# VH-VL binders against b7kms5, part 70

Target 1, 80 residues: b7kms5
Amino acid sequence: DTFETVRNTIRIESEVDESLRQLCHEERITKETWLEAAYLYLCEKPEELAQVIQLAQERLSQRKAIADYKRAKTMQERFL

## First folded at step 2 (VH-VL)

Design w1 (framework fv_nepuvibart)
Fold by ESMFold2-Fast, scan of step 2:
Structure w1 (fold): chain C 80 residues (1-80), chain A 122 residues (1-122), chain B 107 residues (1-107)
Amino acid sequence: as target 1 above (80 residues)
Amino acid sequence: QVQLVESGGGLVKPGGSLRLSCAASGFTFSDYYMSWIRQAPGKGLEWVSYISDSGSTIYYADSVKGRFTISRDNAKSSLYLQMNSLRAEDTAVYYCARDWYDSSGYLPFDYWGQGTLVTVSS
Amino acid sequence: DIQMTQSPSSLSASVGDRVTITCQASQDISNYLNWYQQKPGKAPKLLIYAASNLETGVPSRFSGSGSGTDFTFTISGLQPEDIATYYCQQYDNLPYTFGGGTKVEIK
């Protein structure tokens, strides 16, 4: 009896990461167990899950737009 | 074109303080995370600290935490590193480098300054 | 901290040779790895980002491959101007960490 785990590599907004780290330290839990618990909880709450997915889609769209802009700008500035 | 120019390095005694500056030009400084990276004479690269584009998020390597303070002035397109309680092991060339935080296009350290030498010696 | 182990620490090769440098992460970093070139007395220059993407303006003889924990950097047809120390760097997690560097010299 040992649990099977997978290490995931994810990038999250630094302000969110710091807030989550503080929460985990105060509550004596890890980021990984909080993520597992949050996902499992939301899977049992369809309306809340839908709201979270909507927010995630909005954040992803924003990050893609900013990343595309910054990348194009970086390439342009490099050789001007 | 993108330029980063460091200044403020020099000789300082153990326990002393120095403030490094990095002047940025050729890009919108306020859109980018910035880092300090150092290199001891004849040694490899060591990341020191980063600061977010707004200045609200800051991280330090354990070796400098509590002694160094990173800051920025977006209106002046300038990055700073206040170094206190300096030790012999802090002797290094200090580079500022442009960093970019976005999950789909994250690309840290695409541009580096020329470096400024800090020597901590009695 | 994620430890980056770079091999070899130094090598000597002839002009025109194929040079290979490896970098191993102590844990999975996906493709969040850069390769830099540093010439004596100069700042590092980005050559490869996201493990395998050639930076604009960098000669095509430089390439990178790998994902997860094992990465390779290759110079196909070594030129005299390629004499430098090369570093890998992970940016998957803080603190950012660099490999120990590989000094490339011409015979």
Scores: ipSAE 0.000, ipTM 0.625, lowest interface PAE 12.3, mean pLDDT 85

Design w10 (framework fv_nepuvibart)
Fold by ESMFold2-Fast, scan of step 2:
Structure w10 (fold): chain C 80 residues (1-80), chain A 122 residues (1-122), chain B 107 residues (1-107)
Amino acid sequence: as target 1 above (80 residues)
Amino acid sequence: QVQLVESGGGLVKPGGSLRLSCAASGFTFSDYYMSWIRQAPGKGLEWVSYISDSGSTIYYADSVKGRFTISRDNAKSSLYLQMNSLRAEDTAVYYCARELGWTYDSFPFDPWGQGTLVTVSS
Amino acid sequence: DIQMTQSPSSLSASVGDRVTITCQASQDISNYLNWYQQKPGKAPKLLIYAASNLETGVPSRFSGSGSGTDFTFTISGLQPEDIATYYCQQYDNLPYTFGGGTKVEIK
């Protein structure tokens, strides 16, 4: 058996990235291995996984709301 | 699958009219701003018009103001461009495109339709 | 209107080369610039948004940088499938405007 890897680029909130970077630095691990470990751990805990999915859905809704708000604000300031 | 399909292009004489349609599928059409962007044969991209998700906010490039009308029908997931008083300079492939609103402070076009060719010639 | 001056208009490079395209705005547009790829006979595809953010699913060899009036798009290690015309586009002010495009060809 061999491990095949894929390269992904992802966008996360600056504050979350800063916090995660600090955690990884202190614990001497990488973002890649933290992400893998977190996902694998949650897959073993269905109830906790459901909570994380709910939080993810809430964060996605917030991102959309913020983007829509910025869009409307930009249109008023720069196009009107 | 998120998809946009244009139709309605064709050959028309100067001063004539055409109506372009753009059929959206695979996403909630009523949540997005939509644009028309054109490209003359062998030339670059030119933004033509946009319409807000509700249809209440519309803007046109100066080159088409007073001649083109953008509209949408959210119940049919369709976008339209009514083109009147067509000129030779309007000859182009016309693309419809979705403006992404949920990306951080950015509003890029994704996806684009395949395009429909409008030729204005005598 | 904000004018976007893109250079060069065309370039020829070899597979594996580093390709750099520039885009200059006639006024400060902050980071409100996108980059698109258009392959022959196809519609444009989003590669980079807000000057430097790589769209999901786009290979990491593509990158963007810059702010204000001067912007750069780079392909690190040109691949055959990268042969296309690339466009910058500002969305700071209406009307939205595109650069003239840069046609990338293989030698």
Scores: ipSAE 0.000, ipTM 0.607, lowest interface PAE 15.1, mean pLDDT 86

Design w11 (framework fv_nepuvibart)
Fold by ESMFold2-Fast, scan of step 2:
Structure w11 (fold): chain C 80 residues (1-80), chain A 122 residues (1-122), chain B 107 residues (1-107)
Amino acid sequence: as target 1 above (80 residues)
Amino acid sequence: QVQLVESGGGLVKPGGSLRLSCAASGFTFSDYYMSWIRQAPGKGLEWVSYISDSGSTIYYADSVKGRFTISRDNAKSSLYLQMNSLRAEDTAVYYCARAWDYSFRGELFDYWGQGTLVTVSS
Amino acid sequence: DIQMTQSPSSLSASVGDRVTITCQASQDISNYLNWYQQKPGKAPKLLIYAASNLETGVPSRFSGSGSGTDFTFTISGLQPEDIATYYCQQYDNLPYTFGGGTKVEIK
């Protein structure tokens, strides 16, 4: 018996990564097993899953706003 | 409580051989990458070799490649370093270190043994 | 191999002083850098991992910062028990390499 795995590369905020790395270090687990466990656990809890999805949507919206602001500022500086 | 205890060091002539052992306790030895790190008298730290949890992945520093062999026995919770063709520059305290990884790389040396002295002298 | 240049090689400071040690990598190592403390006659002890994370049980007066090629380790309010040699170590690529060490002595 064996698990088939895929390698993924994801980009997350540095502060979140630092916090997650601290947690994984203290608990002696890996980021991949934490991700798997968190997702599987939340799939069994629809109300909590909905809250997580809402937070994810809010974070995505904030990230888009920051990216848009930085792009606009760069273009303005270039054409000044 | 995590403990690593090295043994097997001693005085040996150039060209000789020694086998170092590291006895681990207080944790599931088979879950961890393990490394040997050495320190020449009055000098800094030099990483020597690592071995993966299963024993299938091994890497050596160029200075010891072809002369040293790292191995482990998970049933005995023990790590080994077979040192052949020893040179004066191999004189050092040899530390056994446990490597953990929050980022999937096995490179935090979070616990070290007390070290065992290897002296290579004519 | 990635070369780690540590500065200064030694320093003497008074109890209560702020002590700063620097480490330079010969190439970008992101934040893949640890700091260790080695007291005389003892094995090294992990203090800081991933450039800025304090290991459990390590006093808060120790801190690390930096990314890329430039890293700093700081002791805020040096204590007598801090007399030791401090080492940085990169783990971005094999072989893992250590800085030359900084010997911290109290005046």
Scores: ipSAE 0.000, ipTM 0.629, lowest interface PAE 12.3, mean pLDDT 86

Design w12 (framework fv_nepuvibart)
Fold by ESMFold2-Fast, scan of step 2:
Structure w12 (fold): chain C 80 residues (1-80), chain A 122 residues (1-122), chain B 107 residues (1-107)
Amino acid sequence: as target 1 above (80 residues)
Amino acid sequence: QVQLVESGGGLVKPGGSLRLSCAASGFTFSDYYMSWIRQAPGKGLEWVSYISDSGSTIYYADSVKGRFTISRDNAKSSLYLQMNSLRAEDTAVYYCARHFYSWGDLSYFDYWGQGTLVTVSS
Amino acid sequence: DIQMTQSPSSLSASVGDRVTITCQASQDISNYLNWYQQKPGKAPKLLIYAASNLETGVPSRFSGSGSGTDFTFTISGLQPEDIATYYCQQYDNLPYTFGGGTKVEIK
């Protein structure tokens, strides 16, 4: 009868979260419905979807680089 | 070699105050989040607070919110915990811990100090 | 707050045994769980992060598995130096919470 939902855990940059929270408050919507609407909209816009995927890949690479740097530093400190 | 050394613990009466210090060495202190974790005698671990690498992001457990203040001095490689309005329930060994934090995708305590005992008793 | 339930609270095993400890989260925490070892009178030590990743310098006899709500920590071939209390800890949501601990003793 109604939509069946699942719970997801999402980790995003705090500045992005703050900005999105402000937008949702001003527009009287929720983060959940924003995420659903954004994904559905992009699925109908192949050019924009490709652009978003590229940005996502760049952000993921940046996070991994930072994590790898910190991990390598931790490893050095264990042996020094 | 990474080392964290806590100090400032002691005996204090309920309602009193203490300031804990943690001296860090062997790593670039300004690159890491830092946390305080406590352990009541014979009990388990309880996370108390964290502070981000820059000092701009801070979080407290509800049990200490409004009474404890976490701070850091990156130039001195030191972490602090100002404890006010102490209660018997705050009696614990307080550990400072190096907190590896990467966008929340990874968050763990990879080095801990030896702890400093805080006893709140009349 | 997310509640972490560890079982058993204590166990006694022989040198060379396979020891298993479980940890259950009150809600889905994906793989955002760490395991720590605390020897008597000492500070805790990180053994495993993100459910299944062995920290550098930690012996390979220690392992972790699981996701969601059910997690397992295993010592394959218990050694005398493994006498300690072991804790799981979730970092899916603030405040971070620890399990009650499992005391491992040798017979």
Scores: ipSAE 0.012, ipTM 0.734, lowest interface PAE 8.9, mean pLDDT 90

Design w13 (framework fv_nepuvibart)
Fold by ESMFold2-Fast, scan of step 2:
Structure w13 (fold): chain C 80 residues (1-80), chain A 126 residues (1-126), chain B 107 residues (1-107)
Amino acid sequence: as target 1 above (80 residues)
Amino acid sequence: QVQLVESGGGLVKPGGSLRLSCAASGFTFSDYYMSWIRQAPGKGLEWVSYISDSGSTIYYADSVKGRFTISRDNAKSSLYLQMNSLRAEDTAVYYCARDRVYTWESGSYVTYFDYWGQGTLVTVSS
Amino acid sequence: DIQMTQSPSSLSASVGDRVTITCQASQDISNYLNWYQQKPGKAPKLLIYAASNLETGVPSRFSGSGSGTDFTFTISGLQPEDIATYYCQQYDNLPYTFGGGTKVEIK
């Protein structure tokens, strides 16, 4: 009858979103189909998948460091 | 599977002390901030304290500051709350919760409690 | 401290109804607001984070919106398993504070 899809809301860095939107416009594809294709492609390329996971871990670590810094700064402003 | 199990609750007299423990499993405990959140019987949620992943950054709600001490042992994957000078108003179910902390490049700061223990009841009465 | 005011304190609705709960912050908190569900005798469960983001594994009938001081949480098509108390929580400033909760019951 119909293929099943799910709806997700995700937040990504604005500069990355801007670049991805430009690519999708130029190639006449959607962000949804790009995400599906990228994941499926990487799942068949273990070496490349490992590189992407490493980049993701690095970006997550950077975000945590910034969040920790902002939290500490907020505490300091309240009590110092 | 992520699990958080609290223990140490019980009945105590005003002015007494209790030490709560939270045993974590199913994730790398040393990578996460941890919080204690309490709920008085029939009442809403009240955030009590947090501790950073390394244990170096700690914060307390004013209602418990000077009386409660949060600590952690990353080697044992355990979180603790030492409660001194207990008052009737401290009667509550105490939850430990995993505190997910990060921010995106866009500058959006994000913190939420994605996993909670089942809670341990602390009753302060004469 | 930032005060979070939830409305209503309780409501009764029928299965299939659209339920809306509001949360008002005493000062601007941007989008730094989460929503939790607590079923009787159970620990709270995260449903929505950063005002509008659905947590993994949470049914799509739950949604959140708003920014600044006014926020809404919606259940589209209330189900029997949705009987619970719902809490908003701000994380713009310490201490973190929760709303008073909204009890959702089936009539």
Scores: ipSAE 0.000, ipTM 0.633, lowest interface PAE 15.4, mean pLDDT 86

Design w2 (framework fv_nepuvibart)
Fold by ESMFold2-Fast, scan of step 2:
Structure w2 (fold): chain C 80 residues (1-80), chain A 121 residues (1-121), chain B 107 residues (1-107)
Amino acid sequence: as target 1 above (80 residues)
Amino acid sequence: QVQLVESGGGLVKPGGSLRLSCAASGFTFSDYYMSWIRQAPGKGLEWVSYISDSGSTIYYADSVKGRFTISRDNAKSSLYLQMNSLRAEDTAVYYCARGLWEYSGSYFDYWGQGTLVTVSS
Amino acid sequence: DIQMTQSPSSLSASVGDRVTITCQASQDISNYLNWYQQKPGKAPKLLIYAASNLETGVPSRFSGSGSGTDFTFTISGLQPEDIATYYCQQYDNLPYTFGGGTKVEIK
């Protein structure tokens, strides 16, 4: 077999990244292999996959709320 | 995949009007803020207008305030720019661009191909 | 309005060269700056966001740095396909403003 890989640049919350880095260090695995394993595992667990998708949607909504706050702040500063 | 397709550009006389459209596909349009960004022939990029994902927040560059109106129809995944009282200085390629405010920043990650607006007598 | 000054306005370099472009904001914008590439006849493409973060699918030879008012964009090992005009853009405050652009040409 051959390995065909793609390079991805992913933006994740710094606190999550720090926690994931610590986990990978303790377990002696890489972020790449953890991401592959997590996704493959969840694909075999439809009920758990649905929960993860829900969490992902909630996190996306939270990012939008933070972004809305930042946008409102810049508008206020403009008129000060 | 993500696509943004502009239309409605053309040749108009000073004082005339045009309505630009941007058709979005391949993503949830209502999750993104949108902007119109223009580029005069041989010149740099100039931001023109911003509309929030819900359409409730709108901003304009001073050069177009009172003459241009940005709007969106999330049900149709479409963005619009109504341009009135056009001037020679409005001659440019008009791009629609999608934007997202994220925890990590805000940027225009996808742009349409552009539509040319020429204001000439 | 926040003014963005790009330097140089144009440059010509050889394949394999290190190319550096600078962008200066008229006021402190923290790291709220993006870099875009525009090839002739095409729409702009995002390369770098939040001053130093490489967009997905963008070659690692492109990099950005800086904070506050002074920012740098670098191409390490210029390639023929890098012929383009590069723009910085601030998003600290509306109106959003772009630098004047730097046209990069191969000798």
Scores: ipSAE 0.000, ipTM 0.624, lowest interface PAE 15.5, mean pLDDT 86

Design w3 (framework fv_nepuvibart)
Fold by ESMFold2-Fast, scan of step 2:
Structure w3 (fold): chain C 80 residues (1-80), chain A 122 residues (1-122), chain B 107 residues (1-107)
Amino acid sequence: as target 1 above (80 residues)
Amino acid sequence: QVQLVESGGGLVKPGGSLRLSCAASGFTFSDYYMSWIRQAPGKGLEWVSYISDSGSTIYYADSVKGRFTISRDNAKSSLYLQMNSLRAEDTAVYYCAREYFWSGDTLYMDVWGQGTLVTVSS
Amino acid sequence: DIQMTQSPSSLSASVGDRVTITCQASQDISNYLNWYQQKPGKAPKLLIYAASNLETGVPSRFSGSGSGTDFTFTISGLQPEDIATYYCQQYDNLPYTFGGGTKVEIK
């Protein structure tokens, strides 16, 4: 092969994956090549990259809040 | 360069006390739940305790409840385990570990320190 | 507490062999089970999460399956660097509990 590649397993929200899968099917590209292209494109656009990072931080914060809530609920149920 | 480094282990007599530290670097420590896991020589892994990102939620394994206290200092990116009333069966390598959670069905320890040995003997 | 029973406690196999380890939970834990690898003198490393998902950077020869109470971990084509002790771990309920470990050695 021409390129040296690495196999990665990434978990994303099912709704996002479904939307991306549909886009890739319609445009006749793969999720791997779309991900590579999107990252490379954003690396050339510092302001857009910063916006994407901010969205990623927001989504991460939301997931942490859910984790904290679930753990707090578990503790409350056990010790009440 | 996400990293956890434990310190504070050593030899102590039964009934004694030790305080373990775990220094975090390369990530936003204040965003993660943290755990302590231990392993007695030649034995398996045993989860000891966890502490939430803010420090408000804490849980202990029954084997250490009332004797060990987990705490954290987010300003110093440090996790602690105060161990009191130590027993021979507390002899183990103690690991600190970062918990990763995803809102689906995913929760695991993705980053572990190298461990610090605590030996309780008379 | 949820008890995790791991089998076998140890095994010896040849390079290239298919190695299977099982883990049994004392109650239904859905798919809330991870597999860790611990090489001699080192900290554990996550290999498989949520029963069947391969962690990034982990070789594809490792796989996991199962749900409920019965789980399996497989190494397809054992390599010398796979000499380690493997642990399952449930996170369905507190406290988190680990299996007793399976020590994998090469003949």
Scores: ipSAE 0.000, ipTM 0.642, lowest interface PAE 12.1, mean pLDDT 86

Design w4 (framework fv_nepuvibart)
Fold by ESMFold2-Fast, scan of step 2:
Structure w4 (fold): chain C 80 residues (1-80), chain A 122 residues (1-122), chain B 107 residues (1-107)
Amino acid sequence: as target 1 above (80 residues)
Amino acid sequence: QVQLVESGGGLVKPGGSLRLSCAASGFTFSDYYMSWIRQAPGKGLEWVSYISDSGSTIYYADSVKGRFTISRDNAKSSLYLQMNSLRAEDTAVYYCARVWSYDLGSEAFDIWGQGTLVTVSS
Amino acid sequence: DIQMTQSPSSLSASVGDRVTITCQASQDISNYLNWYQQKPGKAPKLLIYAASNLETGVPSRFSGSGSGTDFTFTISGLQPEDIATYYCQQYDNLPYTFGGGTKVEIK
């Protein structure tokens, strides 16, 4: 048996990161292992997985709108 | 399977026009800012143009302002560069690239196409 | 425009060597600098973003450091597949600008 891992860099909201970091500290686990466990667990729970996907889609739509505005403003201010 | 494929390059005379296309696949094209970057034969990289995910924000390098027009069609997952009034100095391999942001305002070109050669000569 | 001065323009080194490339910005760009690798006949590939962060899937022998105006890119233990031209690029202000490139060859 061998383990092969891939490094991923992800952006999440600061409040969510703070909460997740607190959970990981208290339970003595890492963000990587929590993410793996959560995904594997949800893959066996199709109704819960569907709800998570819905929330993810909603959050992505909101982030896109906010990020587009902030990035455009930053680029315009820098260019000028 | 994340890919960008350019097309439309070729030989054109000075003063001529050419339209480059970039087909995206394997990711949600409408979520990303896109850019065109060029490289003259044997020379370094030069940024050409930048377009926001919605298409509402566009910027050009001074060397191409007024001659080149960047656009996108999110329904077709395609990026375009309309090049008018071409000069010998525009001879280059043109790359389309995805702009990846790891936070607000931070950017890198994380995925590049294979490039398409544009040659401007008599 | 922010000018990026990259040095050296070319270098030759042996397999296993430590290779260092430098990049200087004409003004303070904080950590808003990326490094790219371009192999002959291929498109560039992102190696390092935000001055010091290794892109996913890139070997750990590549590293970046620096902030402000002075930046370095290092290959620890040069490999034959590392023959390429390397470019720095700032994204602090538009227009985005690249360094002139450093061609790395094996002796």
Scores: ipSAE 0.000, ipTM 0.610, lowest interface PAE 14.3, mean pLDDT 86

Design w5 (framework fv_nepuvibart)
Fold by ESMFold2-Fast, scan of step 2:
Structure w5 (fold): chain C 80 residues (1-80), chain A 127 residues (1-127), chain B 107 residues (1-107)
Amino acid sequence: as target 1 above (80 residues)
Amino acid sequence: QVQLVESGGGLVKPGGSLRLSCAASGFTFSDYYMSWIRQAPGKGLEWVSYISDSGSTIYYADSVKGRFTISRDNAKSSLYLQMNSLRAEDTAVYYCARDTYRIDYGSGWYTFYFDYWGQGTLVTVSS
Amino acid sequence: DIQMTQSPSSLSASVGDRVTITCQASQDISNYLNWYQQKPGKAPKLLIYAASNLETGVPSRFSGSGSGTDFTFTISGLQPEDIATYYCQQYDNLPYTFGGGTKVEIK
């Protein structure tokens, strides 16, 4: 057997997806293999992994703030 | 154990008023958005209103706007729905539901769902 | 408001069957869709969130898929305790809206 794979559904920012698609096209790789390689590489680089985790935490915080804003904006528009 | 217990339902004539209560226990009530969702006899689910954890953000479905008022008392872990100018079409079982957000670490997006519901309280508007 | 259309409105199947329910949104909601099970005389119970994620404690025979406007809910190997009405619900925009429900009965 070559290897077992799983299929996951992941939502990412459209701008990030567009940039990643462009990179993958230019380098002749797939999004799946880029994601696998990035994770595996970072697992052997603890300092760099910590930096990526910090960025990820910041991005999650931003998404929460945007969701809260979107909810408030929708409510305000309905009452105005 | 998480529990939500509704009360205050009953029979009322058109134009009348009722106040529903929902008593929450088993979790930090002040950390959660709360919703009221209703279901007419033999019909589907209809979302009615939500209130934010602090009580500052509120939204109503168009069908109840101007007639219903959602409120909460975090010190008492209680949610309320004041229903005025009741109509026959408001006849339904009213559910109190916890509106939970979760981080889906796989996708990275926040999700909002109703993970715990009360048993429901029946409101019948009839002459 | 985002309209959610479920089909079929009802179905009858045998124990062990594969049951499929569909839900269509009137506009793109990405994967912001939940599925609930409501047994007779009971409050609804969350089964699936964000289109395809199984809630903890829910049997693996339940699954969801889809994105955008078209969504599918599947029961692989229907069991007697699965007699219920199933609802999809979008949370992309307020107001939250539910599908009309699909009543699943065993013949």
Scores: ipSAE 0.000, ipTM 0.626, lowest interface PAE 14.2, mean pLDDT 86

